# VH-VL binders against o14526r1to248: the designs that were tried, part 11

Target 1, 248 residues: o14526r1to248
Amino acid sequence: MSYFGEHFWGEKNHGFEVLYHSVKQGPISTKELADFIRERATIEETYSKAMAKLSKLASNGTPMGTFAPLWEVFRVSSDKLALCHLELTRKLQDLIKDVLRYGEEQLKTHKKCKEEVVSTLDAVQVLSGVSQLLPKSRENYLNRCMDQERLRRESTSQKEMDKAETKTKKAAESLRRSVEKYNSARADFEQKMLDSALRFQAMEETHLRHMKALLGSYAHSVEDTHVQIGQVHEEFKQNIENVSVEML

## First folded at step 1 (VH-VL)

Design u5 (framework fv_ustekinumab)
Fold by ESMFold2-Fast, scan of step 1:
Formats: sequence, C-alpha cells, structure tokens
Structure u5 (fold): chain C 248 residues (1-248), chain A 120 residues (1-120), chain B 107 residues (1-107)
Amino acid sequence: as target 1 above (248 residues)
Amino acid sequence: EVQLVQSGAEVKKPGESLKISCKGSGYSFTSYWLGWVRQMPGKGLDWIGIIYPEDSDTRYSPSFQGQVTMSVDKSITTAYLQWNSLKASDTAMYYCARLYDFWSGYMDVWGQGTLVTVSS
Amino acid sequence: DIQMTQSPSSLSASVGDRVTITCRASQGISSYLAWYQQKPEKAPKSLIYAASSLQSGVPSRFSGSGSGTDFTLTISSLQPEDFATYYCQQYDTYPLTFGQGTKLEIK
C-alpha cells in the first residue's frame, strides 16, 4: 500500500512505522523457515539413501570365512542408521506442514488486520487535510485584525469600521471551527494510531512465540535422532564384541 | 504439490467476450492472494491485478482498471479473468500466480500460461 | 507508481562466467524485491524473494543483494540452463511493478 508509508513519519511515528514493517516481514520469515527445514530434510533423505545403498554393499560381502558374521553386523547397523535419518526426514516434512499451516493462518490474520488499518489511514488523511486549513484560517484572522487596526488609525467612517469588525468576527469564528476540526482529527488519529500499534505489537509477539515453538520442535526432532544414532552405535559395538573367536 | 493449472489457448475476434481460468491445488486456496500477469509477444511482464479468494477483494493495476474482471469460485478452487469485449491489443500470454503477502506480494508459484490471440 | 529499471537490457556471457544484473527502484522499497527467471516459451520461475532469500530448489550459484533503491542478482558460475530473461519486481506498494527484463544470451 503506497500511501501508508507516505503518511507515517519516522520521527513522529517511529515505533508504529517500525512495527508495521516488521509485521509485513512476518510471512516472509515464516516462508524462510519452511525453506530452511525443507533443505535440511533433503540432506537427511540423501544421507538415508546413501546408507541404504551402503547396507546393500555389506549384504554382498563375502559369505565365506570367519568375517561373514561381521558383514551382517555392518548390514544391520547401516540399515538402522538409514532408518534413523529417514524418520528424521519424515518428522521434518511434518514440521514443514506445521510451518505452512501457521503461515496460512498468519496471512488470514494479516488480511483482517489490513481492513482495520484502513480506518487508521483514513484518519491520517483527514488530519493532513485539516492541518492545512488551520494556518490559512489563522492568517486570514490576522489580516482582518490588521485591516481593522489600519482603519482605526485612518479615522474612517463608522460604517466602514462596522464592516471591518464584522469581517474580523467572522474570521475569528472560522479560526475557532478550524481549531475544533484539527483537535478532533488529531484525537481520532492518535487513538487509531495507538490501536494499530498495539495490534502490530501483539502480532509480532504472537509471531515470535510461534517461531520459537516451531524451532523447539525442530531441535527436539534432531536431538531425538542423535539419541537413536547413539543407540545404534552402542548396539554395533556390542554386536562386534559378541562375535566369538574361539568357536568360529 | 502446489500447482496452478490454466485453461487452454484461445483464438478470438475483436469484440468477442472471453473468460479464462486458473485452478489451484495442493494448498489453502483462500489463504493466498492470486495475481494475473500479462506478457505481450516479445515483451516483459505486466501486472494486471490480484484477488483474495476468501472474500473476492480485488486490486487492479490502473492500466487494467475497467478493462478486465477478476473473479473466483471457491468451491472448485478456480480463479477467472474475463473480458466483455476483446481488442487486438489484448493478444498476449496471461499468467496466474500465487502471492505471498496480503498487503503487497511476490509470486512464488506460477501457472503455465494461457495464450490469447485476438485477430480479425 | 514505482518504476523498476534493469541494467543491462541484454548481456552476453560464457559458461563459467560470473554474471551480475542490477535493478533500480525509483523510490525506496526496503527489501521488498523479488527476482524471476523466464526461459523461452515457459512461465516465469521464482528465484529470490526479500531481496536476498533463495527460493527452495534454486541452485546456490544464484544470490541477491541490496536494499532501498539498488539491487543486484548474481550468478557466480554460469551454467547452460541459466540462459534466460531475468526480471525484478517490487512488492512494497501497489501497483506491483516489474523491471523491463535482462536477457542473458550465450556469447
């Protein structure tokens, strides 16, 4: 929206402007998270496929001699590692779906927010309009006062003096109405700006909480996989130890 | 998985009406703005407008305001671009694309395009 | 309306070259800029959003930079499949506007 940026000034409305731009970046950050997790899942899938291929190599190992039981140990370990990384891939793919669902919800919330912000933008335009009226009205009043004072000094007719007084009184009324319009427009603007800023702040806080939760899920999935990999390694060591030297 | 599939090529005469379609699948159709882009033969991309499927809120480029109508049918996840009276200058490739952002947006998924040829 | 101007309008390069395409906005657009690739007779493909973020599936040889009014798309080591027309697009304000395009041709 072009006029939104044009009507909000950094110095006057710095906090609101910062929050507004941050809110606009929210959907982009959600998409970036989904993209990151998608690439991470691809890494895991690639590793899983490579390990499955390596497991087949162990399965094709020499079936003769005392080393045959150790090829089986390699095959079992490689299969289990492939499975660990495939399970992580699936967990990450599910997490991507969660991120995208949140993103879609975020977009719907933003659409609703825009409709309410339009009211604030209207208040900005009204205030801008009446702010032009006030200086012009004040200048007119001052000019009428100066003309009345000039006529008084020149000792003009009473009829001319009466006309000048009438013009000055009308200018004073116009100025008073301009001040009232300005004060009303400013109050409306300030209230709507505050409402919008608080809404944007709440949206940013909600976004940060959602992003933290999604990152927490990511961390948990990775940690769980590392634990499983450690267990596979311990089983591998134990299975090697269990191969008998004395009876083979 | 996310796809936009557009209707087939059209050949029309000046003054005829036309309605082309863009069907979305693999995503929440009502959550994203959908845009239309024109590309005249040998020329660049020109933005026509965007529509929000949930409530049919529309934004048109000033150069296309009043020349075309965008609409949607949520029940079949399909968007439409319509002309009441085609002109030879409407000859172009028309793309639909999904936008990511409700205030302003970039296009992350594109349809394959519908070639519209208007000649006498 | 925000006018987007790309430079150069066309560029000839060889496979393996480092290619740089620039895009200038007539007013500040922060980082609300996207880059698209269009191959002959194909729909455009999203490459970059938010000035510097790569779309999933786009090769790492593509990168974007810039903020405000001046933006750059760089291809670090040009591949045969990269010969295409590239477009920048601002999404800071309505109406959405595209650059005129930069045609990348084989030398």
Scores: ipSAE 0.084, ipTM 0.599, lowest interface PAE 6.6, mean pLDDT 84

Design u6 (framework fv_ustekinumab)
Fold by ESMFold2-Fast, scan of step 1:
Structure u6 (fold): chain C 248 residues (1-248), chain A 120 residues (1-120), chain B 107 residues (1-107)
Amino acid sequence: as target 1 above (248 residues)
Amino acid sequence: EVQLVQSGAEVKKPGESLKISCKGSGYTFTDYWLGWVRQMPGKGLDWIGIIYPGDSDTRYSPSFQGQVTMSVDKSITTAYLQWNSLKASDTAMYYCARRGYSYEPYFDYWGQGTLVTVSS
Amino acid sequence: DIQMTQSPSSLSASVGDRVTITCRASQDISSWLAWYQQKPEKAPKSLIYYASSLQSGVPSRFSGSGSGTDFTLTISSLQPEDFATYYCQQYNSYPYTFGQGTKLEIK
């Protein structure tokens, strides 16, 4: 068995319930990620709007005087910073749509998982039921055999012996059917437990892979923005140098 | 199987309106962005934009902003590209394509294309 | 806008050859690059995404590499069905721009 299989057998089916609970947390974490990115996008949009406002202050400076070209440098830099953060806002909004889409996919997968869990729990109940009946069937058969042997020793009538033989044969057939039901129920139980363990493992692995990819997209978008900001800063310094000293 | 089926070829005169379509099947239409790409005769691929069918959110290339409109009809899993007034320079093959997740936002499936010819 | 430059614009090769096509971005796009194949009079087909990830159903002779600004599409042991035009596309930022294409021709 897999690592998940070991948990299933820890304390009867307690491990099964623990792993299933973990799987059910997946959609919650997906929603929480969407909420986080949404608020992060709002921060970026707020920054962009604030920088655009600062750019307006620079553009409202006097068009006369020696400082006017430097106000233009501030305006250009502020506009470019606003654009960098607005682009990040759009990327994060796009990412939110993907997180929500993945969440919808998860809900469909989890619905199928719930149906299969019910099937697995039904197999547990069936096995429990036949496990209780098997000892009773075995005891009944043994009692019929003992009764038949007692009658044989007592030299009772052939009619009474025939009746005892019929009861013993009936008990033997009942026991055989009970054994077949038990073997079938146990095989079904074992197969469904294995299928559930493999499914939970696959679901957790798939969820972690998706979450990692989404976080990677987030990290990449943020890092790209930092690179662009650095470029804007270098351009800002160069634009200052390009301002000529002019006579009034 | 994922399939995008586009409407048939169109021949129009300058100034006429046109609406071409792209029907998606084999996937959940509202879960994927749908993009449009133009290819002028003998030229390469030009990205027009993408639309998210779930909420009709759009992202246009600056070159196409205001020139063309993207829309969707979720009930029939169909996306549209529309012109109010065609120009001769709109003559091209137009492809629709499905765009993946934000961490895999490439075009994974493409329609067969709709040839639009605009001439007097 | 990010400009994508492909080289060469056309390339002649023979079946069995190893073919290399390059794509250069005007600014850093990390690994946000896809490669598409377009045969004459047909729609483009996705080959590679995230610079090096092979699209399902695409033969293993196709491979992609690179990051930042320089990217490469390689076809090992060229087959007759590989003669087509290849396009790179950046999807780092809007608009998602394509390279001008590289036409792979029979030598």
Scores: ipSAE 0.005, ipTM 0.471, lowest interface PAE 11.4, mean pLDDT 83

Design u7 (framework fv_ustekinumab)
Fold by ESMFold2-Fast, scan of step 1:
Structure u7 (fold): chain C 248 residues (1-248), chain A 121 residues (1-121), chain B 107 residues (1-107)
Amino acid sequence: as target 1 above (248 residues)
Amino acid sequence: EVQLVQSGAEVKKPGESLKISCKGSGYSFTSYWLGWVRQMPGKGLDWIGIIYPGDSYTRYSPSFQGQVTMSVDKSITTAYLQWNSLKASDTAMYYCARSEYYDILGAFDIWGQGTLVTVSS
Amino acid sequence: DIQMTQSPSSLSASVGDRVTITCRASQGIYSWLAWYQQKPEKAPKSLIYAASSLQSGVPSRFSGSGSGTDFTLTISSLQPEDFATYYCQQADSFPLTFGQGTKLEIK
């Protein structure tokens, strides 16, 4: 008679699934961040090793006469650049550990969330089941009312009328219990859906704040390295200036 | 949008016949009960009867049994309340209102705007 | 027939007041009671069904309570739009019967 359970569940289930899917993407994004930082650290490590190699090559060629002071300047600068990138590699490796620790905490929160999701889905199942029983209870009540009206019109005995009235009252009581059961199931379902939605929102907001903080750490580490590289280049320029080439 | 739209005001003489209408829209017409309620000028609400459009099952208040007839036309989602011979005492505002199956023992959740019927000689 | 008696027949109140309207059935009707609000020259509006369940779209300041023969409609903090006539209606037995109404007026 009404499509309560199926229609109501369909609409609410879609919203619930969208929110829950978003929440489940959280740990995936955390792993992806760790993977990105790991690749970035590899780039820095590769650069550091290459510069150290280049510095050693310059060291072997340094005692070459007139050009020797400039080779020394190159070697010192190369060693310092290699060190800057090695320090960034270590900072990024530490950040990966922070990301993974956050991922472990996130897993615990998600396990608790899954338990509560199961509870919400159970409430949906109960509501669906009760909704299927209401049409049968209503049909029985209507049939008893029709039977009572028919007997009334046929001018049957008071005893038969009393029996029909008793049957109608029992059907009405059954319908009332079915309605109360539906109302209770619906209230429980709505409360659990609201609780889930609020929890999902809080989880997403907390995740976004954590991700922003981790990206902030990444940005700070990179910025510090850029500042150090700038300092190395400033020293490089000064060291070049100190070499005199004046002739006659 | 769920709506019940009733026919316009009527002015009749005693003894005349009348049929007023209540058109449902925005919902499954055969899935809800439809009741009729009378309100005499300056008085409270008085239940006339209820009809289930799915099978035209009717239940009348004893005071209205034989006074009026409730019917429906499912093809145009319209319910009717009819008098064969009006009396001055039929002067009132008439409302139609729907009730879902679990509310058949309780509430009318959507009401028509009312049809004013005036019977005077 | 079951007779529904409302008290008071009328009352005056101010915005912000807590208002209670009582409805008594002449015999036990379990929880099969509805409450309606009617403004002048308008159709009634459903407020509560099954004695205590709020109709969708009805403000939470409205609440219903009671079982058996004694029922109460409460407005926790009266608003200007709440001045109207209120009716109770039993649905335990046919014929369905309404209370005589309670007029809620501005003080």
Scores: ipSAE 0.000, ipTM 0.373, lowest interface PAE 21.9, mean pLDDT 82

Design u8 (framework fv_ustekinumab)
Fold by ESMFold2-Fast, scan of step 1:
Structure u8 (fold): chain C 248 residues (1-248), chain A 121 residues (1-121), chain B 107 residues (1-107)
Amino acid sequence: as target 1 above (248 residues)
Amino acid sequence: EVQLVQSGAEVKKPGESLKISCKGSGYSFTEYWLGWVRQMPGKGLDWIGIIYPGDSDTRYSPSFQGQVTMSVDKSITTAYLQWNSLKASDTAMYYCARTPYDYVWGEFDYWGQGTLVTVSS
Amino acid sequence: DIQMTQSPSSLSASVGDRVTITCRASQGISNYLAWYQQKPEKAPKSLIYDASSLQSGVPSRFSGSGSGTDFTLTISSLQPEDFATYYCQQYNSYPFTFGQGTKLEIK
């Protein structure tokens, strides 16, 4: 399994980057939601103002004609409809404040997250460095061993053999230290990578829950307004029926 | 000697599918990661992803995740880069390149000659 | 993502000049940096890996130095065939990222 460790932890590094990228998109989506609701509120406000203006046409209709009572019915209904949309505008503006407050809380969480990510990336860097150093230490040790065997074959002087033995022992100690550093760095990397992945997952889940709740509030506000609009139209029909033909 | 030979230039329309290839020779194909790099006309290098031919494990740049698919056919020592639906923004030179080690030493030591992909209506 | 910034974006030099190109990473990448040379209408060619290790077959006039965030590519005595665009690349973290390139032009 020559590449098993690198392959396995490469997947975790990739997963970390993918999850962190997704987490960083959270604040962007929060701002985008606020922007969407703001534009939606503007549509409602524009409708309300237009209906209020249209209502003035009904109030200025021919006051002494046969249709004068019906102009009043149009005016009352139009004013109430304008108010329904104005109230939705206010509800959406309040929801925007809720979205922005969540965004502020999200920024605090992300600041702390960035600090912890730096620690995790430092562990990745340390492991990468040690992983690169280990093969070089192993090659050096092998070369020292081969040199020592060659000198033994050549019946070299005692001093040269002592020198070669010392070099081999130092290379062996270097390799041992490299293995120890690798094991330590790997354990630290594994723990921090797991902690980061769990944090990112929790942040994404929390963000999705918050976004769903905010969208639920949006849906509820719109639904309430639709119910009120329905009531206004029922009142409109009843008010038409209440206009007596006896007045003609 | 180590060689990476890529397929010829392609001219496609938006919405069409495309599969380009990179054939390795002169080394143990399944023991090295193979990467893909995009270079838009007059622009710099942009890493797409890498694939390990031994088991088809892939790592994509987030910018290219879902945009392209990397695959390999070990029997003919060939890697592929595929689009299901091309966009005009996919117009670029595409290079394949070999990495001598796993992710720890991800430098690209040998490069293919490149495949020019032009997507226009 | 780790951002790789090269400076200058372009420079003009004469044959025989000593040329230095700098690459800066937005966060620490140890020595996991490679340098590539790309001539017009050709594929990039590997020059240096591990920040300072010369690739096989690359002339000794090319050298790299640096660690952490700041890296330099040096050409000790510029030759006519060295006029090209040079790119740095980090491979410490996914996604692998390249610098924007430094175009080396004849003066």
Scores: ipSAE 0.000, ipTM 0.370, lowest interface PAE 19.9, mean pLDDT 83

Design u9 (framework fv_ustekinumab)
Fold by ESMFold2-Fast, scan of step 1:
Structure u9 (fold): chain C 248 residues (1-248), chain A 122 residues (1-122), chain B 107 residues (1-107)
Amino acid sequence: as target 1 above (248 residues)
Amino acid sequence: EVQLVQSGAEVKKPGESLKISCKGSGYSFTSYWLGWVRQMPGKGLDWIGIIDPSDSYTRYSPSFQGQVTMSVDKSITTAYLQWNSLKASDTAMYYCARHEGYYGSGSLMDVWGQGTLVTVSS
Amino acid sequence: DIQMTQSPSSLSASVGDRVTITCRASQGISSWLAWYQQKPEKAPKSLIYAASSLQSGVPSRFSGSGSGTDFTLTISSLQPEDFATYYCQQYYSYPLTFGQGTKLEIK
């Protein structure tokens, strides 16, 4: 996307900091996702344990008489629900491991980003320093030119004229070198700013793709489990209907 | 390391009683249900039943109900499979295995013991 | 009881081959199926649960698929240590039942 590049060109250090701040929010969202899934997994595990306990209660129901087959139906249904939620717990725990693994990769990428940020800020300072020197060199050159022009108008000796010309040529060479140094510093600054903007854009896009994939895995696991729960409930209903109501 | 260690091979005569063991280590013993599986010589696997070590709740396969008894001793993290009167048809390798989670229907057996060979002959 | 039928009963293959083993349940069991590997004179080892979820520590060349009544275990590139007997097991209904086993032999 062009957003990062165009925003960067607006303001020097301020624009850079705004983009970098956005990038730093990535690892925070990764940690928040892991925390959310961890809490969700705990809910599923708690449900599974409670349903397993309820299944034992159904096993201790009235063992004789016409209601005994219905206690069996309750027990089977409770067991299957406990199993569904336990499997979801395990899937979510595996997903947490995937989120944390991605978080580790993110930390490595952010370390490299931090090093490049320092490099870019150094280029800003170099450019600032050279920018201060350029006007001074220019002023010196102009002063030498003015002195030479004044000596010309006052018809001075050849020796003094030669001396003024030498000083003007040295000032011109100094100015030329200052301009070259400025051009080099500006080129380095522009390249590093562009590299940073492209890196920030790539990091944000990569983060969004990873987060979407992880959320997709979460959604898939939950959906799969809900389908299985629906099948358990349907079988529960069928098992009730299949219990004989014949008189003894 | 999570491990289930079973008692050694047994040679018995028909009518004798027997109790074999399965000791768990490296995990929370009461947090997992334990199942038993029989494998007759040259045959496949037959599920016997499952026990919850936390309260000794048991669930048996109908084929094994009344034929064997499952029990646990939490203090030494050990599960047992017992016969009151052995038959020649009980000759088999017996495995204990840890089931993932708490549920009476059973599920994946993720950790297995090495097996106990029981031979019943006259 | 739910009957589990495996196909084939035995299969010969070479290292590097792609191998598929099938398992059929006599009634719908959703995805409540596990796969085990058993080497001669050793206890079974868990490979797959919930039809397609790989057990921790199991090589990625093993994969499972299917739902309802038809399931498959696939080994994408057979290794020497993979020659063993493989069992499917349903845990949808009591009692838990295993397939008869598929013996994978070196060709």
Scores: ipSAE 0.017, ipTM 0.525, lowest interface PAE 8.5, mean pLDDT 84

